# VHH binders against Pleckstrin homology domain-containing family S member 1 (PLEKHS1): the designs that were tried, part 15

Target 1, 116 residues: Pleckstrin homology domain-containing family S member 1 (PLEKHS1), of Homo sapiens (Human) (q5sxh7r14to129)
Amino acid sequence: EVCKQDYFIKSPPSQLFSSVTSWKKRFFILSKAGEKSFSLSYYKDHHHRGSIEIDQNSSVEVGISSQEKMQSVQKMFKCHPDEVMSIRTTNREYFLIGHDREKIKDWVSFMSSFRQ
Short names: E, the ipSAE of ESMFold2; O, the ipSAE of OpenDDE; V2, 0.75 times the mean of E and O plus 0.25 times the DockQ between their complexes.

## First folded at step 15 (VHH)

Design g1 (from e3 with Y100P; framework vhh_7yz9_2; at its last look DockQ between E and O 0.72; V2 from the best seeds 0.00; counts 0 for: pae E 7.8 > 2)
Fold by OpenDDE, look of step 15:
Structure g1 (fold): chain B 116 residues (1-116), chain A 119 residues (1-119)
Amino acid sequence: as target 1 above (116 residues)
Amino acid sequence: QWQLVESGGGLVQAGGSLRLSCTASGFTFSKYAMGWYRQTAGNEREWVAFITYGGYTTYADSVKGRFTISRDNAKNTVYLQMNSLKPEDTAVYYCAATTPEDEWSFDYWGQGTPVTVSS
């Protein structure tokens, strides 16, 4: 069941955070996986590149909690903090950069509502 | 068809140096990022160093200033120069290859080369 879809710039692994070229624009599809869980799959040219599993143990929020990281992202991409979404899973933290604050809020709100 | 073959491991005294090599075949080496991991018995494999297809390098804090990762695309080889070795560097070292695109999920691993640092 597809819930949402959009393009985001996806952060690389933490070791490559400061490498701007490691941030990749991907097409994201949010699908409901369970009663309170989602699978966020991302694609390049219609090819599946990976998935983020979001469950009750995950954290989803607008912006980046670390000021240092947020400032770095702003410098690299000239974006507003509210145009960024953070997804923290057990294994990894993802940062997704959008172009619309309202869309980001909507995505965060949607995912949060099912996990509560 | 894909293959990664590590070499250069062995026994070395603390403070010594080793140079590991990983030779790739079966894929377009220059299009892949390369990394080194290490693992000890009973523990999870830990990341050591990474080099993108463009030559960007990054290191685990535990090896910064001591290890250097490099690559020679003409030879399809990635290297790990290990200086100032410590007993805690003892492990099996693995070479890994991944696409430069999205994830830290490596596509292929070597069989590993053992490194033993004696005190």
Scores: ipSAE 0.019, ipTM 0.295, lowest interface PAE 5.8, mean pLDDT 89
Fold by ESMFold2, look of step 15:
Structure g1 (fold): chain B 116 residues (1-116), chain A 119 residues (1-119)
Amino acid sequence: as target 1 above (116 residues)
Amino acid sequence: QWQLVESGGGLVQAGGSLRLSCTASGFTFSKYAMGWYRQTAGNEREWVAFITYGGYTTYADSVKGRFTISRDNAKNTVYLQMNSLKPEDTAVYYCAATTPEDEWSFDYWGQGTPVTVSS
């Protein structure tokens, strides 16, 4: 079941972090995957490009905890830290940039709700 | 129909140089990011370098400053210039292709070219 959907600018793999043109706008669809898990799928032009599995072994936070990375993202995109969310999974960390601090807080709170 | 063919591997003494080539066919090369990986027996493949379709490059810390990745879209070829080679660079080197907008789940892999660096 689809829970949320919206556009974000998605970070590239960490090897390309500093390449601004490697950050891509994607359409994200958040769905329940189990009792305490979500699947966050992303798309380009309605074509599925990948998925982020969010479960009890992952974390979702507002902003970026690394000062150096947060400063880089602010420089690249002229954004406030509260306009970014970080999703850390077993294999990778993703940064998603929105245009709305309240949207970011809402998504982070929703995806973190399985801990309540 | 899809093919990646590596060449240029061999035996070289420490401090020396090699240039690896990887020629692609059967897909639209200019739309793919290209990467080099290496593998020693009994270990997982280690990422070495990537180049996006737009020409942006990145490197593993262990090779930064010594290796240079480049591409020639007209020849459907990606290169790895390896300078100041060390014995720990000994491995089988693979090229791989993936789209830069997707997960780095590589769509295509070469068969590999062995590189041996003698101390």
Scores: ipSAE 0.013, ipTM 0.324, lowest interface PAE 7.8, mean pLDDT 84
ESMFold2 (binder alone), look of step 15: mean pLDDT 80; pTM 0.812

Design g2 (from e3 with T98S; framework vhh_7yz9_2; at its last look DockQ between E and O 0.11; V2 from the best seeds 0.00; counts 0 for: pae E 6.6 > 2, placed apart)
Fold by ESMFold2, look of step 15:
Structure g2 (fold): chain B 116 residues (1-116), chain A 119 residues (1-119)
Amino acid sequence: as target 1 above (116 residues)
Amino acid sequence: QWQLVESGGGLVQAGGSLRLSCTASGFTFSKYAMGWYRQTAGNEREWVAFITYGGYTTYADSVKGRFTISRDNAKNTVYLQMNSLKPEDTAVYYCAASTYEDEWSFDYWGQGTPVTVSS
């Protein structure tokens, strides 16, 4: 059911990437949706705001593969690349900024586990 | 009760200009992001421009350099200055408001103001 939960700063839609105030802190709840999939729901003040479906067509990685985007996030948030995870789905790429590198590594590893 | 009222639409010649206004009531305007959308019959609403409550602006590629979004929080009003208008800008224009600028999930929508650009 619920596998993990924690706070992250979530990226806005790509049109607002450079708008620091459009990056929002959300509470995330990761749940199994099937044998090979997860649902990552997020909330503001206990109100559901959206979900990210993670399956075999998704990718989850530590950091941001685009050097330009990674440098921008480092400038905006004074963070290390290992404090960010990227989730790419068919329609959108999400960046989640966590408070420490071990948390990010643990979440990425866990969400990638269905590929094992 | 909340309300968004668009105004400033009408008929204009290609190459001309119009200024749309959208006045809000019934909610705390300064805490909301505002957007402009447009729609032709039978099509989905198309995003035009967006302004955050902090003043950051962004535009659809088709209007970039020709349209300017701005806001006046003291008057609870968002504006869309439309310059160098083209026939393809013909549409009903809607304003929208949301507290969730990172999701493009708009809580409030106006009734629309029609804009016709003659070739």
Scores: ipSAE 0.015, ipTM 0.368, lowest interface PAE 6.6, mean pLDDT 85
Fold by OpenDDE, look of step 15:
Structure g2 (fold): chain B 116 residues (1-116), chain A 119 residues (1-119)
Amino acid sequence: as target 1 above (116 residues)
Amino acid sequence: QWQLVESGGGLVQAGGSLRLSCTASGFTFSKYAMGWYRQTAGNEREWVAFITYGGYTTYADSVKGRFTISRDNAKNTVYLQMNSLKPEDTAVYYCAASTYEDEWSFDYWGQGTPVTVSS
C-alpha cells in the first residue's frame, strides 16, 4: 500500500556526510509494511536504489538534532532546518532534504501517527 | 570467512518452475537485506528481487507475479521461487547481501547458479 511519494535529497553514509556530491536526489515511495511499520523506498529514473525500514524502533523528526550537522547541511544546501527530516533506524541515520516545510511536517506527522 | 552459496539452478521447460536457494555463512544474516540478480553473457547484471531484513519484498517488473523472494533467518537462507518461467529468464542467478550502507552496494556475492529455460 503506497502512502506517500516525493523527491528528497538523501544523505550519504556518515563517512561521506560532508561530501555534497554524495548527497543524492531520489524519488521516494512510502509504503505500509505492517500495522505500525513502513518501507521507504527510493528510486533513480524508476530504478530501485534502496529502502529504509521504519518500525517501532525507529525515530522520525523534523530537522537534525545535532546542531553541527544541521549547520553543515544548511551551508551545503542553503535550506531551512524545517525542510529536513531525520530518520533514525537501528542500522543507520538518514537525512532527507525537501523544499517545503509543510510537506516535511506532513511526512513526519504521518509516519509518527502510525508508529504510536 | 563469509560465504553465499546458491543452489537449485538447472534446465527447465518454458512454463515450468524452479526454486533457488542461497545459504549464507560468516555474517549476521538477520541484519542483512538479501537480493537476487541475474546475468547473461555479454550483459550487465540486472536486479531481480530484494527482501529487507524485515521481510519487505520488491521485484523487477519483468518478474512480478511470477517470482517470489523469501527468507528463513533460522536457516540463514534466502529463496527465489520462480514460476511461469520464460526463455528470457535464462541467466546465471546471483545472491547478494547488503547492509543498506549505500545505494544497493552489496557486501557479499555468491558464485551464481545457472538457470536455462528452453522454449
Scores: ipSAE 0.033, ipTM 0.405, lowest interface PAE 3.3, mean pLDDT 90
ESMFold2 (binder alone), look of step 15: mean pLDDT 82; pTM 0.830

Design g3 (from e3 with Y56S; framework vhh_7yz9_2; at its last look DockQ between E and O 0.06; V2 from the best seeds 0.00; counts 0 for: pae E 7.1 > 2, placed apart)
Fold by ESMFold2, look of step 15:
Structure g3 (fold): chain B 116 residues (1-116), chain A 119 residues (1-119)
Amino acid sequence: as target 1 above (116 residues)
Amino acid sequence: QWQLVESGGGLVQAGGSLRLSCTASGFTFSKYAMGWYRQTAGNEREWVAFITYGGSTTYADSVKGRFTISRDNAKNTVYLQMNSLKPEDTAVYYCAATTYEDEWSFDYWGQGTPVTVSS
């Protein structure tokens, strides 16, 4: 069920993308939700705040595909593109900053395994 | 003990202006993000504008360039300056407050102030 867990800085709704104070540190718990799906739940101070459903219609990538958005995140957080992952779902795109490039690659590879 | 009170609504002719205020009490206003919503009869509430506790603003496409959200932390007040008003802006306007701006989950809502824009 529980596959991975760690802290990341999570992006806000897209309307608030440029608002640094709207990016929040959350604790994430990744769990298997089915044969080819995950549920990525996130918390503040042990209180559940939401979840991200990862399935065959989702995409998970290292970095941010939009060069404009990637440059903005790099400026806001002084991070390398490899320290960020993008999760695109049917209704929203999320950016998670981990400040550990190997961790980001490991999480992206793990969540992408159901596509291979 | 907490309260959000909207004011400044009323009747105005198309092309006119109106300034809504929402005054907060009973909580630390400067730690809250504030939003404005509007609702017409029989419809869901429509988001209009949002201002973070850090001062960043965002707007619905239907009001960009005409409406401006602002805040005065010394007066515990958020404002919505509405210019170039159209009949379709007619609605009850609500203000709302949250510390969870990244999820748009509002802790507090005002009771609303009606705005009517006549042709």
Scores: ipSAE 0.014, ipTM 0.376, lowest interface PAE 7.1, mean pLDDT 86
Fold by OpenDDE, look of step 15:
Structure g3 (fold): chain B 116 residues (1-116), chain A 119 residues (1-119)
Amino acid sequence: as target 1 above (116 residues)
Amino acid sequence: QWQLVESGGGLVQAGGSLRLSCTASGFTFSKYAMGWYRQTAGNEREWVAFITYGGSTTYADSVKGRFTISRDNAKNTVYLQMNSLKPEDTAVYYCAATTYEDEWSFDYWGQGTPVTVSS
């Protein structure tokens, strides 16, 4: 069941955080995986490149909690803090950069509503 | 030191099945996405299957519906169940681990296990 889809710039692993070229624009498809879980798959040129598993142990929020990281992202991409969402899983933290604050808010709200 | 050790390779008849295993050590297995590649003599390694940190899987078109990749984090092991094997599946199969799955650039590689499918 596809819930949402859009393009985002996806952050790399933490060791490559400051590498602008390691941030990749991908097409994202959010699908419901369980009663309170989602699978967020991303694609390049219609090819599946990976997935983020979002469950009750995950955290989803607008912006980046770390001010240092947020400032770094703003500097790299010239974006508004509200144009970014954070997805923290057990295995990794992701930052997704969009271009519409309302859309980011909608995505975060949607995912949060099913995980409570 | 890190290590990936493949096992389960061998000779099998066309239409048969084989299950490969890859056991990891020396790094935090649960923090790595895992993949299987295969290579024949004189050719480049080709991607076969991939499994993310959270267990999402993807497959090369040539093996879709026949191969299944899975992982057991408690055993630090990734598996490749190969069904309906074909002669063209003959190759050395390699296990790989990466922390950056999107780039499909792998940090660690196993020594490989040979699979031969006879007609």
Scores: ipSAE 0.145, ipTM 0.538, lowest interface PAE 2.0, mean pLDDT 91
ESMFold2 (binder alone), look of step 15: mean pLDDT 83; pTM 0.829

Design g4 (from y30 with S31K S56Y G98T; framework vhh_vobarilizumab_d1; at its last look DockQ between E and O 0.03; V2 from the best seeds 0.00; counts 0 for: pae E 12.2 > 2, placed apart)
Fold by OpenDDE, look of step 15:
Parts: C-alpha cells; sequence; structure tokens
Structure g4 (fold): chain B 116 residues (1-116), chain A 119 residues (1-119)
C-alpha cells in the first residue's frame, strides 16, 4: 500500500557526505511493509534505485541531530533545518532534504505514528 | 590506469563451490562500492551481489544463502564465495565499481571470468 510520495535530495554514504554532487534528487514512495514497518523506495526516471527499510529499530526525526552535519547541509543546500529529515536504520543513516517544512513534519509524524 | 581483473572462474559440478576474486588497481578501492554481476548465455547482465564501502551487503534472491560477497581493502580485492552451485549459475561473472551505489551505473568494469556448473 502506497502511503506517501515526494521528491527529496538524498544523502550519500557517510564518506561522501561533504560531496554536494553525491547528494541526489530522487522520487520517493513510502509503502507499508508490515504492521509497523515501511519500505521507502526511491527512483530515478521511474527506475528503482533503492529502498530504505524502516521498522521499529529505525529512528525518524526532523532535522539532523549532529550540529556539525546540520550546518554543513545548510551551507551546501541553503535549507532550513526543518526542511530536512533523518532516517537512521541499523545499516545506514539517511538525510532527506525537502523544500517544505510542513511536508517534512507530516512525513516524520506519519512514519512515527505507525511504528509506535 | 584503472583495472578490475577477475579470477577464480572455471568448471565445477553441481553442489560444488568456487571463490572468485577481483583485483582492483588505479583507484582508491576503499571509497568505492563494489558489485558482482553475471551474464548467462542468451540472457542479460544481472546483479548478483553488492557491497558498500562500509561493508553492507545485498544479494539477488537467486543466490541468497549460497553466495557471499566480501572485500579486503588492504589488498584492494573483492571476493565472491559461491557455494551450492547450480547449473543456472553458469555465466560470465563481472566485477564492477562505483562511488555511489544507488546510481546503478558503475564507473569501472572487469572483463569477466567464466563459471560453468555442469555434471
Amino acid sequence: as target 1 above (116 residues)
Amino acid sequence: EVQLVESGGGLVQPGGSLRLSCAASGFTFSKYAMAWYRQAPGKGRELVAFITYGGYTSYADSVKGRFTISRDNAKNTLYLQMNSLRPEDTAVYYCAATTYEDEWSFDYWGQGTLVTVSS
């Protein structure tokens, strides 16, 4: 079941964090995978590029907890902290940059409500 | 010059095991995600396994539980341990490297090594 979809700029792996060109705009589709889990798939030109598995062990929040990283992201993309959300899985941490604070808040709230 | 050189291919019986290696040179291996692809006769190239520079691994469903991808950054070498081989695993196996794993477009490719599984 598709729940939400939107475009975000997705962070690269940690070693490429400071490389602005490594941040890629992708189309994201959030789907329910289980009772309390989601699959967040992202696409480029309608081609599936990957998925983020979000479950009860994942952390979803507005902004970036690390001040250093948040400042870096702000400098690179000229965005507000509330326009960013963090998804921390057991395997990787993702930062998704949007352009609407309310949308980011809505996404985080939605994913959080179903995981609790 | 960038090079990916696969080795370890050969003929093996069903149920057998084989270990492929990919020797990388000419680039900073530790900063690249690596993958194994394969192309069977008359079929398209397909992803077999993927490993990020952080060590996270992913496998095609067809090889899950049988194949293991690993890397040794000190040796600039990628490995594919293949167990419980099946005839349908017969293919040319390619090593690939990319700096961004979700692009699914790889910067470098090897020439491939042939794996034949036959009784």
Scores: ipSAE 0.097, ipTM 0.510, lowest interface PAE 1.9, mean pLDDT 92
Fold by ESMFold2, look of step 15:
Structure g4 (fold): chain B 116 residues (1-116), chain A 119 residues (1-119)
Amino acid sequence: as target 1 above (116 residues)
Amino acid sequence: EVQLVESGGGLVQPGGSLRLSCAASGFTFSKYAMAWYRQAPGKGRELVAFITYGGYTSYADSVKGRFTISRDNAKNTLYLQMNSLRPEDTAVYYCAATTYEDEWSFDYWGQGTLVTVSS
């Protein structure tokens, strides 16, 4: 059931976006939740801290579409846009930084292809 | 934009002392945990010392009692006082920074400064 797992730096709630100290490294486990949906659970150490439900109403993309936000993330973390993925759900937008362009591309492609 | 610049490395005799500095810019220094890592020739990097933004410290067993990590938030500078140096301390020393105090993963690294302890 587990499709992928790795560490990413996760964005805080939008009110804290510009606070570098509010971005947290988490271990993520991507699992199938249904035929065309995923549950992306995240952990601190071995303790579950939350989940991102990715379904037909969600979007996953490489980089951040907002130029202002992408520039801010690049400034905060000295990363390339291809080292970040954006996950938009109905309730929240998440940004995950992997510091590895191939990892980000692989994860986004996997989630996008599965939901096609 | 983030910059970490180490200095203070050099050649020193066994038993000697050196003080390394790491000048930081491009981020709010006081909000970051900081560390010194080292990489000996032919070896992987290893953690030497860690300091939280609140000032709590942790050390590798091999350097406890000989090395002291400290920070000066007013000067945006991290320090490593290295006393009683031994040949096995020979390495390139790197400054590192992270906001993840509850995880030992560092996001920013300096270029390194060479410490050589001869014979």
Scores: ipSAE 0.000, ipTM 0.087, lowest interface PAE 12.2, mean pLDDT 82
ESMFold2 (binder alone), look of step 15: mean pLDDT 84; pTM 0.849

Design g5 (from e3 with T99D; framework vhh_7yz9_2; at its last look DockQ between E and O 0.10; V2 from the best seeds 0.00; counts 0 for: pae O 7.2 > 2, placed apart)
Fold by ESMFold2, look of step 16:
Structure g5 (fold): chain B 116 residues (1-116), chain A 119 residues (1-119)
Amino acid sequence: as target 1 above (116 residues)
Amino acid sequence: QWQLVESGGGLVQAGGSLRLSCTASGFTFSKYAMGWYRQTAGNEREWVAFITYGGYTTYADSVKGRFTISRDNAKNTVYLQMNSLKPEDTAVYYCAATDYEDEWSFDYWGQGTPVTVSS
């Protein structure tokens, strides 16, 4: 069921990437959705706002593969690349910023476990 | 008891200009992002422009360089300045509001104001 939960700063849609105020702190709950998939739900003030499906059609990594985007996020939030995770789905790319490099790596490894 | 009221639409010749206004009430305007959409008969609404509650703006490619979105938080009003108008800009223009700009999902919509651009 519930595997992990924590707060992250979530990126907006790509049209608003450079809009710092459009990045929002959300509460995330990671749940197993099937044998090889997870559902990552996020909330504002205890209200469900959306979900990210983590399966074979998505990818999760530590940092941001685009050097230009990673540098922009570092400037905006004064964070280390290892404090960010990227989740790419068919429809959208999400960037989640935390404050603990160990937690980010743990989350990414956990969500990627069905691929290894 | 929220309300969004558009105004400023009408008939204009190609190459002309119009300024649309949308005045909000019943919610804290400064905490909301605002957007303009347009719709022609038989088609889905098309996004035109967006302004965050912090003032960041973005535009659809078809209007970039010709249209400008702005807001006046003291007047609870968002504007769309439309310059160099073309017949293809003919549509009903809708104002929309959201406090969830990171999801691109609008909860409040106006009734629309028609704009006709004649050749």
Scores: ipSAE 0.286, ipTM 0.634, lowest interface PAE 3.0, mean pLDDT 89
Fold by OpenDDE, look of step 15:
Structure g5 (fold): chain B 116 residues (1-116), chain A 119 residues (1-119)
Amino acid sequence: as target 1 above (116 residues)
Amino acid sequence: QWQLVESGGGLVQAGGSLRLSCTASGFTFSKYAMGWYRQTAGNEREWVAFITYGGYTTYADSVKGRFTISRDNAKNTVYLQMNSLKPEDTAVYYCAATDYEDEWSFDYWGQGTPVTVSS
């Protein structure tokens, strides 16, 4: 079941965090995978590029908890902290940059509510 | 048909230098990011350095200031200049290639070249 979809700029692996060109704009589709889990798939030109599995062991929040990283992202992309969301899985942390604070809030709230 | 071939490994004294090379074939080198890893017996392979197709470089903390990764697209070759070598740098060094468009995963790996640093 498709729940939400939108474009975000997706962070690269941690080793490439400071490489602006390594951040990629992708089309994201959020689908329910289970009663309390989601699959967040992203696409380039309609081609599936990967998926983020979000479950009870994941954390989703508005902004970036690390001030240093948040400042870096702001400098690179000239975005507001509330236009960013963090998704921390067991094996990787993702930062998704949007362009609408309310949409980011909605995405975070939605994913958080179903994980309760 | 693809291939990564490492060279330049060997025995060197502490404080010395080595230059590793990795020559690629069978894929479009200029479109791939290249990395160096190292591994010792009984341990997991650890990341050492990375260079994007655009030339952006990053290093593990343990080698920063001592190692330099570079590439020559005309020669389909990535290099690892290793200076101020330490005994703890002793390992088999592996070359890897990835388009890294989205995920941190490598499509191709070399067979490795051994580096031994004596105290």
Scores: ipSAE 0.062, ipTM 0.494, lowest interface PAE 2.2, mean pLDDT 91
ESMFold2, look of step 15: ipSAE 0.263; ipTM 0.644
ESMFold2 (binder alone), look of step 15: mean pLDDT 82; pTM 0.829
ESMFold2 (binder alone), look of step 16: mean pLDDT 82; pTM 0.828
OpenDDE, look of step 16: ipSAE 0.016; ipTM 0.273

Design g6 (from e3 with Y100P E101Y; framework vhh_7yz9_2; at its last look DockQ between E and O 0.14; V2 from the best seeds 0.00; counts 0 for: pae E 13.4 > 2, grease 25.8 > 24.2, placed apart)
Fold by ESMFold2, look of step 15:
Structure g6 (fold): chain B 116 residues (1-116), chain A 119 residues (1-119)
Amino acid sequence: as target 1 above (116 residues)
Amino acid sequence: QWQLVESGGGLVQAGGSLRLSCTASGFTFSKYAMGWYRQTAGNEREWVAFITYGGYTTYADSVKGRFTISRDNAKNTVYLQMNSLKPEDTAVYYCAATTPYDEWSFDYWGQGTPVTVSS
C-alpha cells in the first residue's frame, strides 16, 4: 500500500559520493511493508531501479551527520541541511535531496511514526 | 569503450524545428534504454524524453505533444524530433543510456549538443 510518493535526488554508492553525475533523480514510492517497516522503491523513467528497506535496525534523519559530506552536498546542489534526509540501513547509507524542508521533515516524521 | 555522440543542435527561431541524433558505440545499444536530458546554466539536468529498448516512449509534461523520441537499433541511434520550439527549450541537450541490468551501474552520457531558440 502506498503511503507517499515524490521525486528526490538519490546519492550513489559511497565511493562515488563526490561524483555529481552519479547522483540521480528518482521517483520514490513509500509503502508500508509491515507493522514497523517500510519499503521505499525508486524508479527512473517508470523503470524500477531498486528499493530501500526501512526496518527497526534502520535510521532516518534530517540532514547528514558528517559535516564534510553535508558541506559537499550543499556545494553540489545549493541546498540547506533541512532539505536532505539520510537513511541508514544495515548495508548502506542513502542521502535524498528534496529541496523543500517541509517535505523532508514530513517524510522523516512519517517514517519515524511507524517505527515506534 | 563506450561512446555517445550527439549532433543536430544549433540556433533556431521560435516555432521552428530541430532533430537531434545520438549515435552509440562500444556497448550493445539494443539492450539499453535511451533518454534525452537538457540543462541550463546553474540548474540540474532535466529529463526530457525516454525510450525503452522495446520502443515504449515517455515524455516530460513540458514537451509532450511537441517532442518525439525514436530509435533505430540497426544504426545504434536515438533521435529527438523537436517541433514548435520555444525560447524556454534553450539548453544543452544530452543523450543518455541507462543500464537495465544493474541498479548500481553508471548511466552513460554524451558530451551534449547546444540548442538555442531565439525569440
Scores: ipSAE 0.000, ipTM 0.098, lowest interface PAE 13.4, mean pLDDT 81
Fold by OpenDDE, look of step 15:
Structure g6 (fold): chain B 116 residues (1-116), chain A 119 residues (1-119)
Amino acid sequence: as target 1 above (116 residues)
Amino acid sequence: QWQLVESGGGLVQAGGSLRLSCTASGFTFSKYAMGWYRQTAGNEREWVAFITYGGYTTYADSVKGRFTISRDNAKNTVYLQMNSLKPEDTAVYYCAATTPYDEWSFDYWGQGTPVTVSS
């Protein structure tokens, strides 16, 4: 079941965090995977590039908790903190940059509501 | 069954060169992006270089102009040519493979090969 779709700029692994060219714009599809879990798949030119598994052990929030990282992202992309969302899984932390604060808020709220 | 085996490490004088190799087995090498990392005792593993399926390369700032990553799909091998080596390049070097369905997930690692650069 497809729940939401949109474009985001996706963060690279932590070792490449400060490399602006390693941040990639992808098309994201949020699908419900279980009762309280989602699969967030991302694509380039209709080609599947990866998936983020979001469950009860994941954390989803608006912005970036680390002030240092948030400032770095703002400097690199000239974005507002509320235009970014963080997804922390057991394996990785992802940062997704959008262009609409309300959409980011809606995405975070939606994913959070199903995990309660 | 999946395996990465690094080789080519050793002792070298500052300004010298080494060529590391990483041989893959147990998977379709040509469908995976490859990377090199390095680690010193007490520190986190740091990224060194990356090469995509199609051969696009990127490097950490600390090694740009000195290191070159390449691959030979016929040999299932990724290489790291290290020139103009410095003492600060001393570390254990690891190769990693990322799944074709997650461009930033490194799922497989080698055992590492040590590189020591003397002053």
Scores: ipSAE 0.006, ipTM 0.271, lowest interface PAE 8.9, mean pLDDT 88
ESMFold2 (binder alone), look of step 15: mean pLDDT 81; pTM 0.822

